# Ledger of designs, part 313: VH-VL binders against q8ixk2r445to577

Target 1, 133 residues: q8ixk2r445to577
Amino acid sequence: FFGMLQNKGLTDYCFDYNPPDENQIVGHQVILYLCHGMGQNQFFEYTSQKEIRYNTHQPEGCIAVEAGMDTLIMHLCEETAPENQKFILQEDGSLFHEQSKKCVQAARKESSDSFVPLLRDCTNSDHQKWFFK
Key: E = the ipSAE of ESMFold2; O = the ipSAE of OpenDDE; V2 = 0.75 times the mean of E and O plus 0.25 times the DockQ between their complexes.

## First folded at step 15 (VH-VL)

Design q146 (framework fv_recaticimab; at its last look DockQ between E and O 0.89; V2 from the best seeds 0.00; counts 0 for: pae E 2.1 > 2)
Fold by ESMFold2, look of step 15:
Structure q146 (fold): chain C 133 residues (1-133), chain A 120 residues (1-120), chain B 112 residues (1-112)
Amino acid sequence: as target 1 above (133 residues)
Amino acid sequence: QVQLVQSGAEVKKPGASVKVSCKASGYTFTDYYMHWVRQAPGQGLEWMGYISPYTGNAKYHQNFQDRVTMTRDTSISTAYMELSRLRSDDTAVYYCARVRYSGTYPFDYWGQGTTVTVSS
Amino acid sequence: DIVMSQSPSSLSASVGDRVTITCQSSQSVLYNYNNKNYLAWYQQKPGKSPKLLIYWASTRESGVPDRFSGSGSGTDFTLTISSLQPEDFATYYCQQYYSFRTFGQGTKLEIK
């Protein structure tokens, strides 16, 4: 799968990556933004290695969650996907992070009007359901 | 037997466009990014951008963003680079070069190059 | 762009000599999470396309003679030819691939 990765519950919001410097993509948080399909900030690929890949950069970025954290941040992809970069996109739309045993949920960023994907205990909430355009 | 075979030399006038092809063989075309690099006479190598043949997503160096289009036709394993509004300083050899899909490697195979001459 | 600066711009040497070419990047190309330097070296002979010699700063590409070696980390890198052969007449380029791709300006190696 590739394209815009949309949330079912937070209607019209997609994964978005907007690093401060387009030439330095490591270590910044993935956000949610209104789906627009223009530009390349919302183009992601789900791979056979269970990566959520940002390929608007070479080498590609891969979404990771560091141990003990709940935020999705950009790492570089590697030939063999590290465990913290593996997500399972389930048939029901849930996005399961294998290492932490948690699901990706659309959430309001603390003290702001912005939204981010975060790891949470898995539920049947539509805020934990995702699909590609 | 990996091979990248590019289209032949071209002579163009200022203001025209050129479209260079790069036909891949000996590997799975969609498993490798295709990059384009040019080399003006007596000068070094200049990276222009790339395309993913799998997704069709392309990213261009900002120096070329306004004038370059990179495309592919997966049915014939061929990548294309089109440069418009040509000017004299676009005279160069244009190379295609592949990178493993992961992007973790440099260019392992290059096309033979296509000489584009922009006459004044 | 990450700027790559090579030294020297040109070099003359005899068969059997040890040759050293250096390359400096304007910022580190070391990815701390995997401890790899995203740095490559290419050889280009007149009228031909570039040929990959070294990647990950020090890993030789298949079929490249062991007289070619790469070293360095972070911002400073070296290509060494331990015993120069007649077929090594070429221009050599370093390239970073940590943030897109940028080449050094090249080092022309002339053999007497």
Scores: ipSAE 0.584, ipTM 0.860, lowest interface PAE 2.1, mean pLDDT 91
Fold by OpenDDE, look of step 15:
Structure q146 (fold): chain C 133 residues (1-133), chain A 120 residues (1-120), chain B 112 residues (1-112)
Amino acid sequence: as target 1 above (133 residues)
Amino acid sequence: QVQLVQSGAEVKKPGASVKVSCKASGYTFTDYYMHWVRQAPGQGLEWMGYISPYTGNAKYHQNFQDRVTMTRDTSISTAYMELSRLRSDDTAVYYCARVRYSGTYPFDYWGQGTTVTVSS
Amino acid sequence: DIVMSQSPSSLSASVGDRVTITCQSSQSVLYNYNNKNYLAWYQQKPGKSPKLLIYWASTRESGVPDRFSGSGSGTDFTLTISSLQPEDFATYYCQQYYSFRTFGQGTKLEIK
């Protein structure tokens, strides 16, 4: 699966990564933005290693969750995917983070009009459903 | 045995376009990124960009963003690099190069190079 | 872009000599999460494609003689040929692959 990773509940919002410096992609937070299909900041790939790759960089970026955090942070992909980079995109559309045992949910950023994907307890909410478009 | 075989030498006039091919064999073409590097006569190596043979997604160095197009044909395991609006300083040997493990490694295999000469 | 600067641009040496080439990056190419340096060295002979010698700053590619070694971390790296052989006269390039790809300007190793 590859392309825009769109949320079902938060209509027309997609995974978005636009680091301030394209030559330093590590450490910044993945956000949600209106799906526009332009550029490369909304192009992702779900791989057989259970990674969510940011293909607009070389080496590829891989979304990771750092210990004690509920945000999605960009790391570099590795030959063998680290445990904190493994996600299961399930048949029902839920995106499950294996290490934390939580699901990725589209949420409003606190005190902001922006949106971000956050780890939350798994529910049947459409805000936890994702699909590639 | 992994092998990258590029198309033959090209002679072009300024303003023209050139399309270089790189046929891969000995491995699964779609599993590895393909990069392009050029080298002007007597000069160093210059990275141009890359393409994912799996997705077709490409990223170019800003110096070539408006003139280069990288594509692939998975049915024949071939990558292409097209450079348009050629000028004399585009005269160089152009290489395709494979990267191990989906972009996390350096170039392990190179094509033999394609000489492109731009002259009026 | 991460800029790679090699030194020297050229040098002359004799068979049996110890040769050292340095490479400096404008920013660190060390990935702190896996402690690997995304730095490679290539050898290129006239009319031939570059050949990978070293990756991860210090790991020799398969088939590369033991006389070639790489060292360094962060922004400063070194390629060393312990005892120069006739077939080692060539141009050498460092390359970072931490963010996209950039090469040093090259070091031409010639016979004295």
Scores: ipSAE 0.905, ipTM 0.955, lowest interface PAE 0.5, mean pLDDT 96
ESMFold2 (binder alone), look of step 15: mean pLDDT 92; pTM 0.939
OpenDDE, second read of step 15: ipSAE 0.902; ipTM 0.954

Design q147 (framework fv_recaticimab; at its last look DockQ between E and O 0.88; V2 from the best seeds 0.00; counts 0 for: pae E 2.6 > 2)
Fold by ESMFold2, look of step 15:
Structure q147 (fold): chain C 133 residues (1-133), chain A 120 residues (1-120), chain B 112 residues (1-112)
Amino acid sequence: as target 1 above (133 residues)
Amino acid sequence: QVQLVQSGAEVKKPGASVKVSCKASGYTFTDYYMHWVRQAPGQGLEWMGYISPNTGNAKYHQNFQDRVTMTRDTSISTAYMELSRLRSDDTAVYYCARVRYSSTYPFDYWGQGTTVTVSS
Amino acid sequence: DIVMSQSPSSLSASVGDRVTITCQSSQSVLYNYNNKNYLAWYQQKPGKSPKLLIYWASTRESGVPDRFSGSGSGTDFTLTISSLQPEDFATYYCQQYYSFRTFGQGTKLEIK
């Protein structure tokens, strides 16, 4: 799959990656932003290695969750996908993080106008359902 | 045996466009990004951008963003680079070069180069 | 862009000499999470496309003679030819691939 990764419950919001500059893509948090398709900040690829790739950079960025954390951050992809970069996009739309055994959920940052994807215990919430547009 | 075979030399006038092809063989075309690099006479190498043959998405260096289009045809394992609004300082040899998908490696194979001459 | 600066711009040497070429990047090309330097060296002969020699700063590409070696980390890198052969006259380029691609300006090696 390739495209904009949209949330079912948070209508019209997509995965978005906006690093402070193109040469500093590592270590910043993935956010949710209104789906617009302008520029390439909202284009991701889901691979056969269960990666969510940001191909707007070379080398490619891969979404990771560091041990004990619940935030999705950008790492560089590697030839063999590290375990913390593996997600399963399930038939029901849930996005399951294998290492943590948790699901990606759209969440609002406390006292903020911004939204982010976070790991949470898996539920049937529409805020845990994702699809490529 | 991996091969990247590029289209032949072109002579163009300022303001025209050129479309260079790069036909891949000896490997799975969609497993590798295709990058384009040019070299003006007597100068070094200048990176222009890349395309994912798998997805068709491309990213260009800012210096070329408004004039370059990179495309591919997976049915014939061929990548294309089109440069528009040519000017004399676009005279160069244009190379395609591949980078393995899911690996962070340098260019392991290059095309033979396509000479583009822009003169009035 | 990450700027790559090579030294020297040209060099003349004899068969059998040990030759070193340096490359400096404007920012680190070391990825701390995997401890690898995203730095390559290429050889280019007149009228030919570049040929990969070294990647990860110090790993020789398959088929490259043992006399070619790379070293360095972070921002400072060196290509060494331990015993120069007649077929080694060429222009040599370093390239970072940590953030897109940038090449050094090249070092022309002439055999005396």
Scores: ipSAE 0.483, ipTM 0.825, lowest interface PAE 2.6, mean pLDDT 90
Fold by OpenDDE, second read of step 15:
Structure q147 (fold): chain C 133 residues (1-133), chain A 120 residues (1-120), chain B 112 residues (1-112)
Amino acid sequence: as target 1 above (133 residues)
Amino acid sequence: QVQLVQSGAEVKKPGASVKVSCKASGYTFTDYYMHWVRQAPGQGLEWMGYISPNTGNAKYHQNFQDRVTMTRDTSISTAYMELSRLRSDDTAVYYCARVRYSSTYPFDYWGQGTTVTVSS
Amino acid sequence: DIVMSQSPSSLSASVGDRVTITCQSSQSVLYNYNNKNYLAWYQQKPGKSPKLLIYWASTRESGVPDRFSGSGSGTDFTLTISSLQPEDFATYYCQQYYSFRTFGQGTKLEIK
């Protein structure tokens, strides 16, 4: 699966990554933005290693969750995917983070009008359902 | 064994286009990114861009963004690099080079190179 | 782009000599999460494609003689040939692959 990763509940919002420096993609937070498909900032790939890859960079970026955090942070992909980079995109559309045992939820950023994907307890909310478009 | 075999030498006029092919064998084509690197006569190596054989997604160095197109045909394990609006300073040997799909490694295999000469 | 500065641009040496080539990156190519340096060295002979020698700054590619060694971390790296052989006269390039790909300008190693 590859392309825009769109949220079901937060209609027309997609995973978006636009680091301030394209030559330094590590360490910044993945956000949600209106789906537009331009500029390669919304192109992602879900792999057989259970990674969500940011294909706009080489080496590819892989979304990771750092210890004690609930935000999605860009790391570099590795030959063997580390545990904090493994996600399960389930048939019902839920995106499950294996290490934390939580689901990725579209949420409003605190004190902001912007939106971000956050780890939350798994529910049947459409805000926790995702699909590639 | 892994082999990257490129198309033959090209001679073009300024303003024309050239399309170089790179046929891969000895491995699963879609499991490895393909990059393109060129080398002007007596000069160093210049990275041009890459393509994902799996997704077809490509990204180019800004110096070539508006002139280069990288494609692939998975049915014949072949990558292509097309450069348009050729100039004399595009005269160079063009290489395809393989990296692992995760892109965590450097170029382990190279094509033999394709000489492109641009002259009026 | 990450700029790679290689030194020297050329040098002459004799068979049996110890040769050292240096490479500096404009920013660190060390990935802190796996502690690997995304730095490679290539050898290129006239009319031939580049050949991978070293990756991860210090790991020899399969088939590469042990007289070749790489060292360094962060922004400063070195390729060393402990005892130069006749077949080692060539041009050498460093390359970062931490962010896209960038090559040093090359070091031409000629016979004295």
Scores: ipSAE 0.896, ipTM 0.951, lowest interface PAE 0.5, mean pLDDT 96
ESMFold2 (binder alone), look of step 15: mean pLDDT 92; pTM 0.936
OpenDDE, look of step 15: ipSAE 0.680; ipTM 0.905

Design q148 (framework fv_recaticimab; at its last look DockQ between E and O 0.92; V2 from the best seeds 0.00; counts 0 for: pae E 2.1 > 2)
Fold by OpenDDE, look of step 15:
Structure q148 (fold): chain C 133 residues (1-133), chain A 120 residues (1-120), chain B 112 residues (1-112)
Amino acid sequence: as target 1 above (133 residues)
Amino acid sequence: QVQLVQSGAEVKKPGASVKVSCKASGYTFTDYYMHWVRQAPGQGLEWMGYISPNTGYTKYHQNFQDRVTMTRDTSISTAYMELSRLRSDDTAVYYCARVRYSGGYPFDYWGQGTTVTVSS
Amino acid sequence: DIVMSQSPSSLSASVGDRVTITCQSSQSVLYNYNNKNYLAWYQQKPGKSPKLLIYWASTRESGVPDRFSGSGSGTDFTLTISSLQPEDFATYYCQQYYSFRTFGQGTKLEIK
């Protein structure tokens, strides 16, 4: 699966990564933005290693969750995917983070009009459903 | 035995286009990115961009953004690099080189190079 | 782009000599999460494609003689040939692959 990773509940919003410096893609937070399908910011790939890759960069970026955090941060991919980079995109559309045992939910950023994907307890909410488009 | 075999030398006039091919064998074509690097006579190596054989996604260096097109045909494990609006300073040896889908590795295998000469 | 500055541009040496080539990156190519330096060294002989010698700054590619070694971290790196052999006269390039790809300008190693 590859392309835009769109949320079902938060209509027309997609995973978006736009680092301030394309030569330093590590450490910034993945956000949600209106799906536009242009450029490299919204192109992701779900791999057989259970990674969500940002392969519009070389080396590839892989979404990770750091210890104690509920945000999705960009790391570099590795030959063997580390545990904090493993996600299961389930048949029902839920995106499950294996290490934290939580699901990725589209949420409003605190005190902001912007949106971000956050780890939350798994529910049947459409805000926790994702699909590639 | 991994091999990257490129097409033969090309002689072009300014303003023309050239398309170089790179046929891969001895490995799974879609498990590696294909990068392109050129080298002008007596000069260093210049990275041009890459293509993902799986998705077809391409990223080009800014210096070539408006003139280069990279493509692939997975059915024959072949990558292509087309450079348009050629000028004399495009005269160079053009190389394809692979990079595995594994979070960043160097170029472990290279094509033999394709000499492109641009002259009026 | 990450700029790679290689030194010297040219070098004359004799068989048996110890040779050192340096490379500096405009920003760190060290990935702090795995502590690997995304830095490679290549050898190129006239009319031939570049050949990978070292990657991760200090790991020798398979088949590369022990006399070749790489060291350094962050922004400063060196390639060392402990005892130069006749077949080692060539042009050497450093390359970062931390962000896309950029090469040093090369070091031509010639016979003195």
Scores: ipSAE 0.903, ipTM 0.955, lowest interface PAE 0.5, mean pLDDT 96
Fold by ESMFold2, look of step 15:
Structure q148 (fold): chain C 133 residues (1-133), chain A 120 residues (1-120), chain B 112 residues (1-112)
Amino acid sequence: as target 1 above (133 residues)
Amino acid sequence: QVQLVQSGAEVKKPGASVKVSCKASGYTFTDYYMHWVRQAPGQGLEWMGYISPNTGYTKYHQNFQDRVTMTRDTSISTAYMELSRLRSDDTAVYYCARVRYSGGYPFDYWGQGTTVTVSS
Amino acid sequence: DIVMSQSPSSLSASVGDRVTITCQSSQSVLYNYNNKNYLAWYQQKPGKSPKLLIYWASTRESGVPDRFSGSGSGTDFTLTISSLQPEDFATYYCQQYYSFRTFGQGTKLEIK
């Protein structure tokens, strides 16, 4: 799977990554933005190692969740995927983070009109359903 | 055995375009990125950009972004680099080189190089 | 771009000598999470394609003689040839691959 990773409940919003310096992609938060298919910010790949890859950099970025956190942060991909970078895209569209045992949910950022993906307890909400477009 | 075999030498006039091919064998073509690197006579190595054979995504160094196009044909395991609006300082040997799809590696195999000469 | 600077630009040495080549990057190429330096060394003989010698700063590529070794971390790196052989006449390049790819300007090694 590759392309734009879109939310079912937050219609027409996609995973988006916009680092301030393309030579320094590590450590910034993944956001949600209106799907546009333009440029590099919304192109992701789901791999056989259960990674969500940011393919617009070499070496590739991989989405991670650090211990005790609920935010999705960019790390570098490694030959063997670290446990905090493993997600299961389930048949029902839920995106399950194996290490934390939580699901990725579209959410409004604290004190903002901006949207981000966050880890939350798994539910049936359409805000926890994702698909590639 | 891994091989990257490039197309033959080219002589071009300023303002023309050149398209260099790189045929891969001995490995699964879509498991590796293909990068392009050039070397002017007596000079060092200059990275130009890459293509993902699996997705077709490309990223070019800023110095080439307005003149280079990288493509591939997965059915014949071949990558291509086209450089347009050639100038005399584009005279160089052009290499393809592969990078593992996963894991952050350097160039492990290189093509033999394609000499492109641009002169009046 | 991450700038890579090599030293010296050229040197002459005799068969059997120990030689060193240094390389400095304008920013760290160490990824702290996995503790790896994204730094490689290549050998290029006249008229030939470059050949990978060392990656991750100190890991020797398969088939490379054990007289070649790499060391260093962060921004400062060294390639060492412990006993120079006649076939080691070449130009040597360092390369960072932490953010895209950038090469050093090269070090030409001539055998006396």
Scores: ipSAE 0.539, ipTM 0.840, lowest interface PAE 2.1, mean pLDDT 91
ESMFold2 (binder alone), look of step 15: mean pLDDT 93; pTM 0.945
OpenDDE, second read of step 15: ipSAE 0.901; ipTM 0.954

Design q149 (framework fv_recaticimab; at its last fold request DockQ between E and O 0.79; V2 from the best seeds 0.00; counts 0 for: pae E 2.1 > 2)
Fold by ESMFold2, look of step 15:
Structure q149 (fold): chain C 133 residues (1-133), chain A 120 residues (1-120), chain B 112 residues (1-112)
Amino acid sequence: as target 1 above (133 residues)
Amino acid sequence: QVQLVQSGAEVKKPGASVKVSCKASGYTFTDYYMHWVRQAPGQGLEWMGYISPNTGNAKYHQNFQDRVTMTRDTSISTAYMELSRLRSDDTAVYYCARVRYSGTYPFDYWGQGTTVTVSS
Amino acid sequence: DIVMSQSPSSLSASVGDRVTITCQSSQSVLYNYNNKNYLAWYQQKPGKSPKLLIYWASTRESGVPDRFSGSGSGTDFTLTISSLQPEDFATYYCQQFYSFRTFGQGTKLEIK
């Protein structure tokens, strides 16, 4: 699957990656932003290795969650996907992070008007449901 | 076994466009990005950008952003690079080169090159 | 862009000589999470496409003779040819592939 990765509960919001420097993509947080389809900041690919790839860079970026953290951070993809970069997109739309055994949830960034995807205990919330457009 | 075969030499006038093709064989076309690199006479290698054969999305180096278009046709395993508003300093050999879809590798196979000459 | 600087621009040597070519990047190409340097070396003979020799700074591509070796980390890299053969006279390029792709300006290795 590829395209904009949208949230069901937080309507019209998509995964977005806008690093401050296109040449320095490692280590910045993935955010949620209004879906627009303009440019390539909202274009992601879900792979057979269970990666969520940002292909607007070479080498590709892959979304990861570092040990003990709940934030989704851009890493570089590798030939064999590291365990912290593996997500299962379930039939019900939940996005499960295998290593942490948690689900990706749309959340308001603390004390902010901004939204981010974060790992949370898995629930049936529509804020934990995702689909490609 | 792996082969990238490019279209033949082109002679163009300033202001025209050129479209170079790169036909792949001996591997699964959609498992590799296609990059384009050029080399002016007596000069080094200059990276221009790439296209994903899966999605058709492309990213271009800023020096070419407003003049280059990269496309592909997966049914014939062929990538294309079109450069518009040609100038004399666009005279170069243009190469296609592949990168495994994991993106963690350099260019392992290159096309034979296509000479584009831009002259008045 | 990450700028790549090669030294020397040209080099004259004899068959059997040991030569080194250096490459410096304007910023580190070491990816700390896998401890790999995203640095490659290519050989290009006149009228031919470049040929991959070394990737990840020190890994030889299949079919490349063991007289070719790469070393270095971070921003400073070296290609060494331990005993030149007649077929080694060519132009050599380093390339970073940590952030898109950029090449060094090339080192032309000529027969003395």
Scores: ipSAE 0.647, ipTM 0.874, lowest interface PAE 1.6, mean pLDDT 91
Fold by OpenDDE, fold request of step 16:
Structure q149 (fold): chain C 133 residues (1-133), chain A 120 residues (1-120), chain B 112 residues (1-112)
Amino acid sequence: as target 1 above (133 residues)
Amino acid sequence: QVQLVQSGAEVKKPGASVKVSCKASGYTFTDYYMHWVRQAPGQGLEWMGYISPNTGNAKYHQNFQDRVTMTRDTSISTAYMELSRLRSDDTAVYYCARVRYSGTYPFDYWGQGTTVTVSS
Amino acid sequence: DIVMSQSPSSLSASVGDRVTITCQSSQSVLYNYNNKNYLAWYQQKPGKSPKLLIYWASTRESGVPDRFSGSGSGTDFTLTISSLQPEDFATYYCQQFYSFRTFGQGTKLEIK
């Protein structure tokens, strides 16, 4: 699966990554932004290694969850995917992070009018449902 | 064995376009990225960009952003690089080179190169 | 872009000599999460495509003689040929593959 990764509950919002420096993509937070279909910042791929890859960079970026955090941070993909980069995109649309055993939920950023994907306890909320478009 | 076989030499006029092909064999085409690198006569290597044969997504160096288009035909395991609005300083040998799918490896295999000459 | 700077641009040496080429990157190409340096070395002979020699700064590509070795970390790297052979006269390039791809300007190794 590849393309825009869109949230079901937070209508018209997609995974978005736009680091301040294209030559340093590691360590910044993945956000949600209005889906625009222009690729680049909103082009992601879910792979057989259970990675969510950011294809607009070489090496590809892979979304990771760092210890003790609930945010999605960009790392580099590796030949063998680290455990903190493994996600399961389930048939019901839930995006499950294996290591934390939590689900990715579209949420409002604290003290902000913006939105971000955050790890939360898994529910049946549409805000935890994702699909590629 | 792994092979990248590129199309033959091209002679073009300024303002024209050139499309170079790179046919891959000996491996699964969609499991590797294809990059393009050029080398002007007597000069060093210059990275142009890459394409994902799996997704078709491409990214170009800013120096070529408005003139280069990279595509692929998975049915024949072939990558293409088209450079438009050619000028004399585009005269170079153009190489395709593969990279493992995640882009975490360097160029382990190269095409033989395609000489593109731009002259009035 | 991450700028790669090689030194020297050219050098002359004799068969049997120890040769050292250096490469410096404008920013670190060390990935802190796996401690790998995204740095490669290539050899190119006239009229031929570049050939991969070293990757991850110090790992030899299959088939590369052990007289070739790479070292360094972060921003400073070195390619060493312990005992130069006749077939080693060529141009050598360093390349970072930490963020997209950029090459050093090359080092032409000529026979003295």
Scores: ipSAE 0.919, ipTM 0.958, lowest interface PAE 0.5, mean pLDDT 96
Fold by ESMFold2-Fast, scan of step 16:
Formats: structure tokens, C-alpha cells, sequence
Structure q149 (fold): chain C 133 residues (1-133), chain A 120 residues (1-120), chain B 112 residues (1-112)
């Protein structure tokens, strides 16, 4: 599936990737922002290889979690998806990061009124439920 | 056998628009991105943008963003590039070229090119 | 944009010669997680579409003769053609595919 990836609990927020330089997309944190419905920086695709792809760049960006971290960082997609780029989207909307055994949760960014997706222990919270619109 | 077949040459006046087509065959159309590249007479290659045939999502180079629209029709495996408000310096050969779905590869197959001439 | 610069703009050579064309990018096109350089080389003959010769800086595309070789990493790249053949007289372009797509200005290889 593809489109804007929205949070069930933080109801008006979508996955968003807006790097400072569109020619250097690797290494910046994925954020949550008010869903605007215009695609572009909020357009993602979930693939059969368990990737969350950022379609507005070529090569496509693939969301990854680096070892020991809880933030979602943009990497480049590869021919064979590395384990740190694999997320299981469950029917209940949870996004399970297989390598770390944690779930993606909408959370407040430290020292800010901004929101970001972070890895947290899996719960049945609506803040851990995601869907494409 | 992979083929990208483009529409024929066009002659336009300044201010008009042109729509070039690129029909794909010999592979699964929705598995490959389609990019557009142009080449002015005696000049080098200039990347214009791309479209995902699977999602319909498109991204254009800033130089063309306000005048170009890229679309596709999956039922006939055809991609389109429309350029509006044509200027004389838009005179060029326009190519479509495919890229593996993820974009991690260069252009492995190109269309034959469509010559667009813009003159008064 | 990542800017690509080629040298020379034109080059005269004879059949049997070894020729070298260079390409520089304004930013590194090396992806550190897989150690691949997102750099390709194309050949274009008059009135024809470009043809992919080399990708990931040094990998030859299927069907490309082994007299074509690529080398380099990061920002500096080289295309070498050993023992030139008559069909090799063409314009050559380098292209980065690390961030969108940009091409060098081209190198025209002419008969001496």
C-alpha cells in the first residue's frame, strides 16, 4: 500500500520527510507533521519486502533504525533490504521493527512541541497504530 | 524484448504545449520508474523528472516543475510527459528511460527520442 | 544539484589507441552503507539514444566489450577505452544517480 501514513492516536499527523537539502537525504530523522494531503514529502509506500519507502527521491529512501537507536532515519533503498529497514505492518495497524522487536510510536520530540515516530516497547496504544490514506 | 517506443516529432509555436508519449513493452510496466531526459541540439543531457507507474507519484527537476506534468496509463503501458508554455530554448530531443523500481540503478533502456522544435 | 564535470570536452585519437576520460562530482556519490559509487557512463552516437556502458563506477553492463573499463571512487572517476575500435568514436557522458540524475557535459571522441 501507498499514500500518506497516518497515526490513529495522533489523528491529524502523518509520516513526513523534509530534509534540509533534497540532494542529501541520508541520515536525517523522519518526523510527524500535520497531514496536508499533497503527497510529496508525506508520500510513502509499504512494500512486500517490508520496507517503508520514500517515493519523492531517486534512488528511493528507505526508513531504517540504526543499532542501539530508537529514531527512524532515512537511508537509501538497496537491491536487497537490510534487516534494519524491515517493518512488519500488522492488520491492527502496528508497525513492528523486526530486528529490534519494538513498535513504531507517535511521540513528542525531546524539548519540543514537535512529534516524531520512535521505537518503543509494543503496546495496544492507538499511538502505535498506523494506516495509509 | 524490452522496448520503449516514443511518439513522433512535433513542431510548436512559443506558448503552446506538447505531450510526448512513451509506450513500454517486454517487461512489467509497473516494476520500473520512468524518467524523462532532454537534449538540446549540440548540447548535453538534462534530467527533467520521473514518475512511478505503480503509484502515479511524480517528481520534477526545479527547472521544469512549474511547466511539466508526467502521467501514465497502466492499461496501455504508456508514460506521458507534457511541457507547457513552450519557449524556443525548449527545442530538443526528449527521451524516456526506465529505472529499476527502487531507483538504485542507472538508465538501462531508453526510448528512441522525440524531436520537439519550438519556433515562431 | 550535484554538478558533474568531464574532461576533456573533446579528444582526438586513432584506432588502436588507449584513451582516458575523467569525471568529477561536486559531492561524493559513494554510499557508505554498501560502499557503492552511484556513477554510470553512457555512449551516444549521432542521432541515437545514449547506451549504458558502466554502472557503480566499474561494473560493465551486459554485452559491453571488455575494452571499456571504469574506475574511481567518491568524487573522481575515469572511463578507459583500450585499443579503440572504429565504432567507439562517439560522445561519452558520466552520470550520477546518488541523488536524482545529473550528467557531465560530455566528451566527444573524434578520429585523429
Amino acid sequence: as target 1 above (133 residues)
Amino acid sequence: QVQLVQSGAEVKKPGASVKVSCKASGYTFTDYYMHWVRQAPGQGLEWMGYISPNTGNAKYHQNFQDRVTMTRDTSISTAYMELSRLRSDDTAVYYCARVRYSGTYPFDYWGQGTTVTVSS
Amino acid sequence: DIVMSQSPSSLSASVGDRVTITCQSSQSVLYNYNNKNYLAWYQQKPGKSPKLLIYWASTRESGVPDRFSGSGSGTDFTLTISSLQPEDFATYYCQQFYSFRTFGQGTKLEIK
Scores: ipSAE 0.772, ipTM 0.905, lowest interface PAE 1.0, mean pLDDT 92
ESMFold2 (binder alone), look of step 15: mean pLDDT 92; pTM 0.940
OpenDDE, look of step 15: ipSAE 0.905; ipTM 0.955
OpenDDE, second read of step 15: ipSAE 0.900; ipTM 0.953
ESMFold2, fold request of step 16: ipSAE 0.515, 0.527, 0.561; ipTM 0.840, 0.834, 0.854
ESMFold2 (binder alone), fold request of step 16: mean pLDDT 92, 92, 93; pTM 0.938, 0.935, 0.940
OpenDDE, fold request of step 16: ipSAE 0.915, 0.913; ipTM 0.956, 0.955

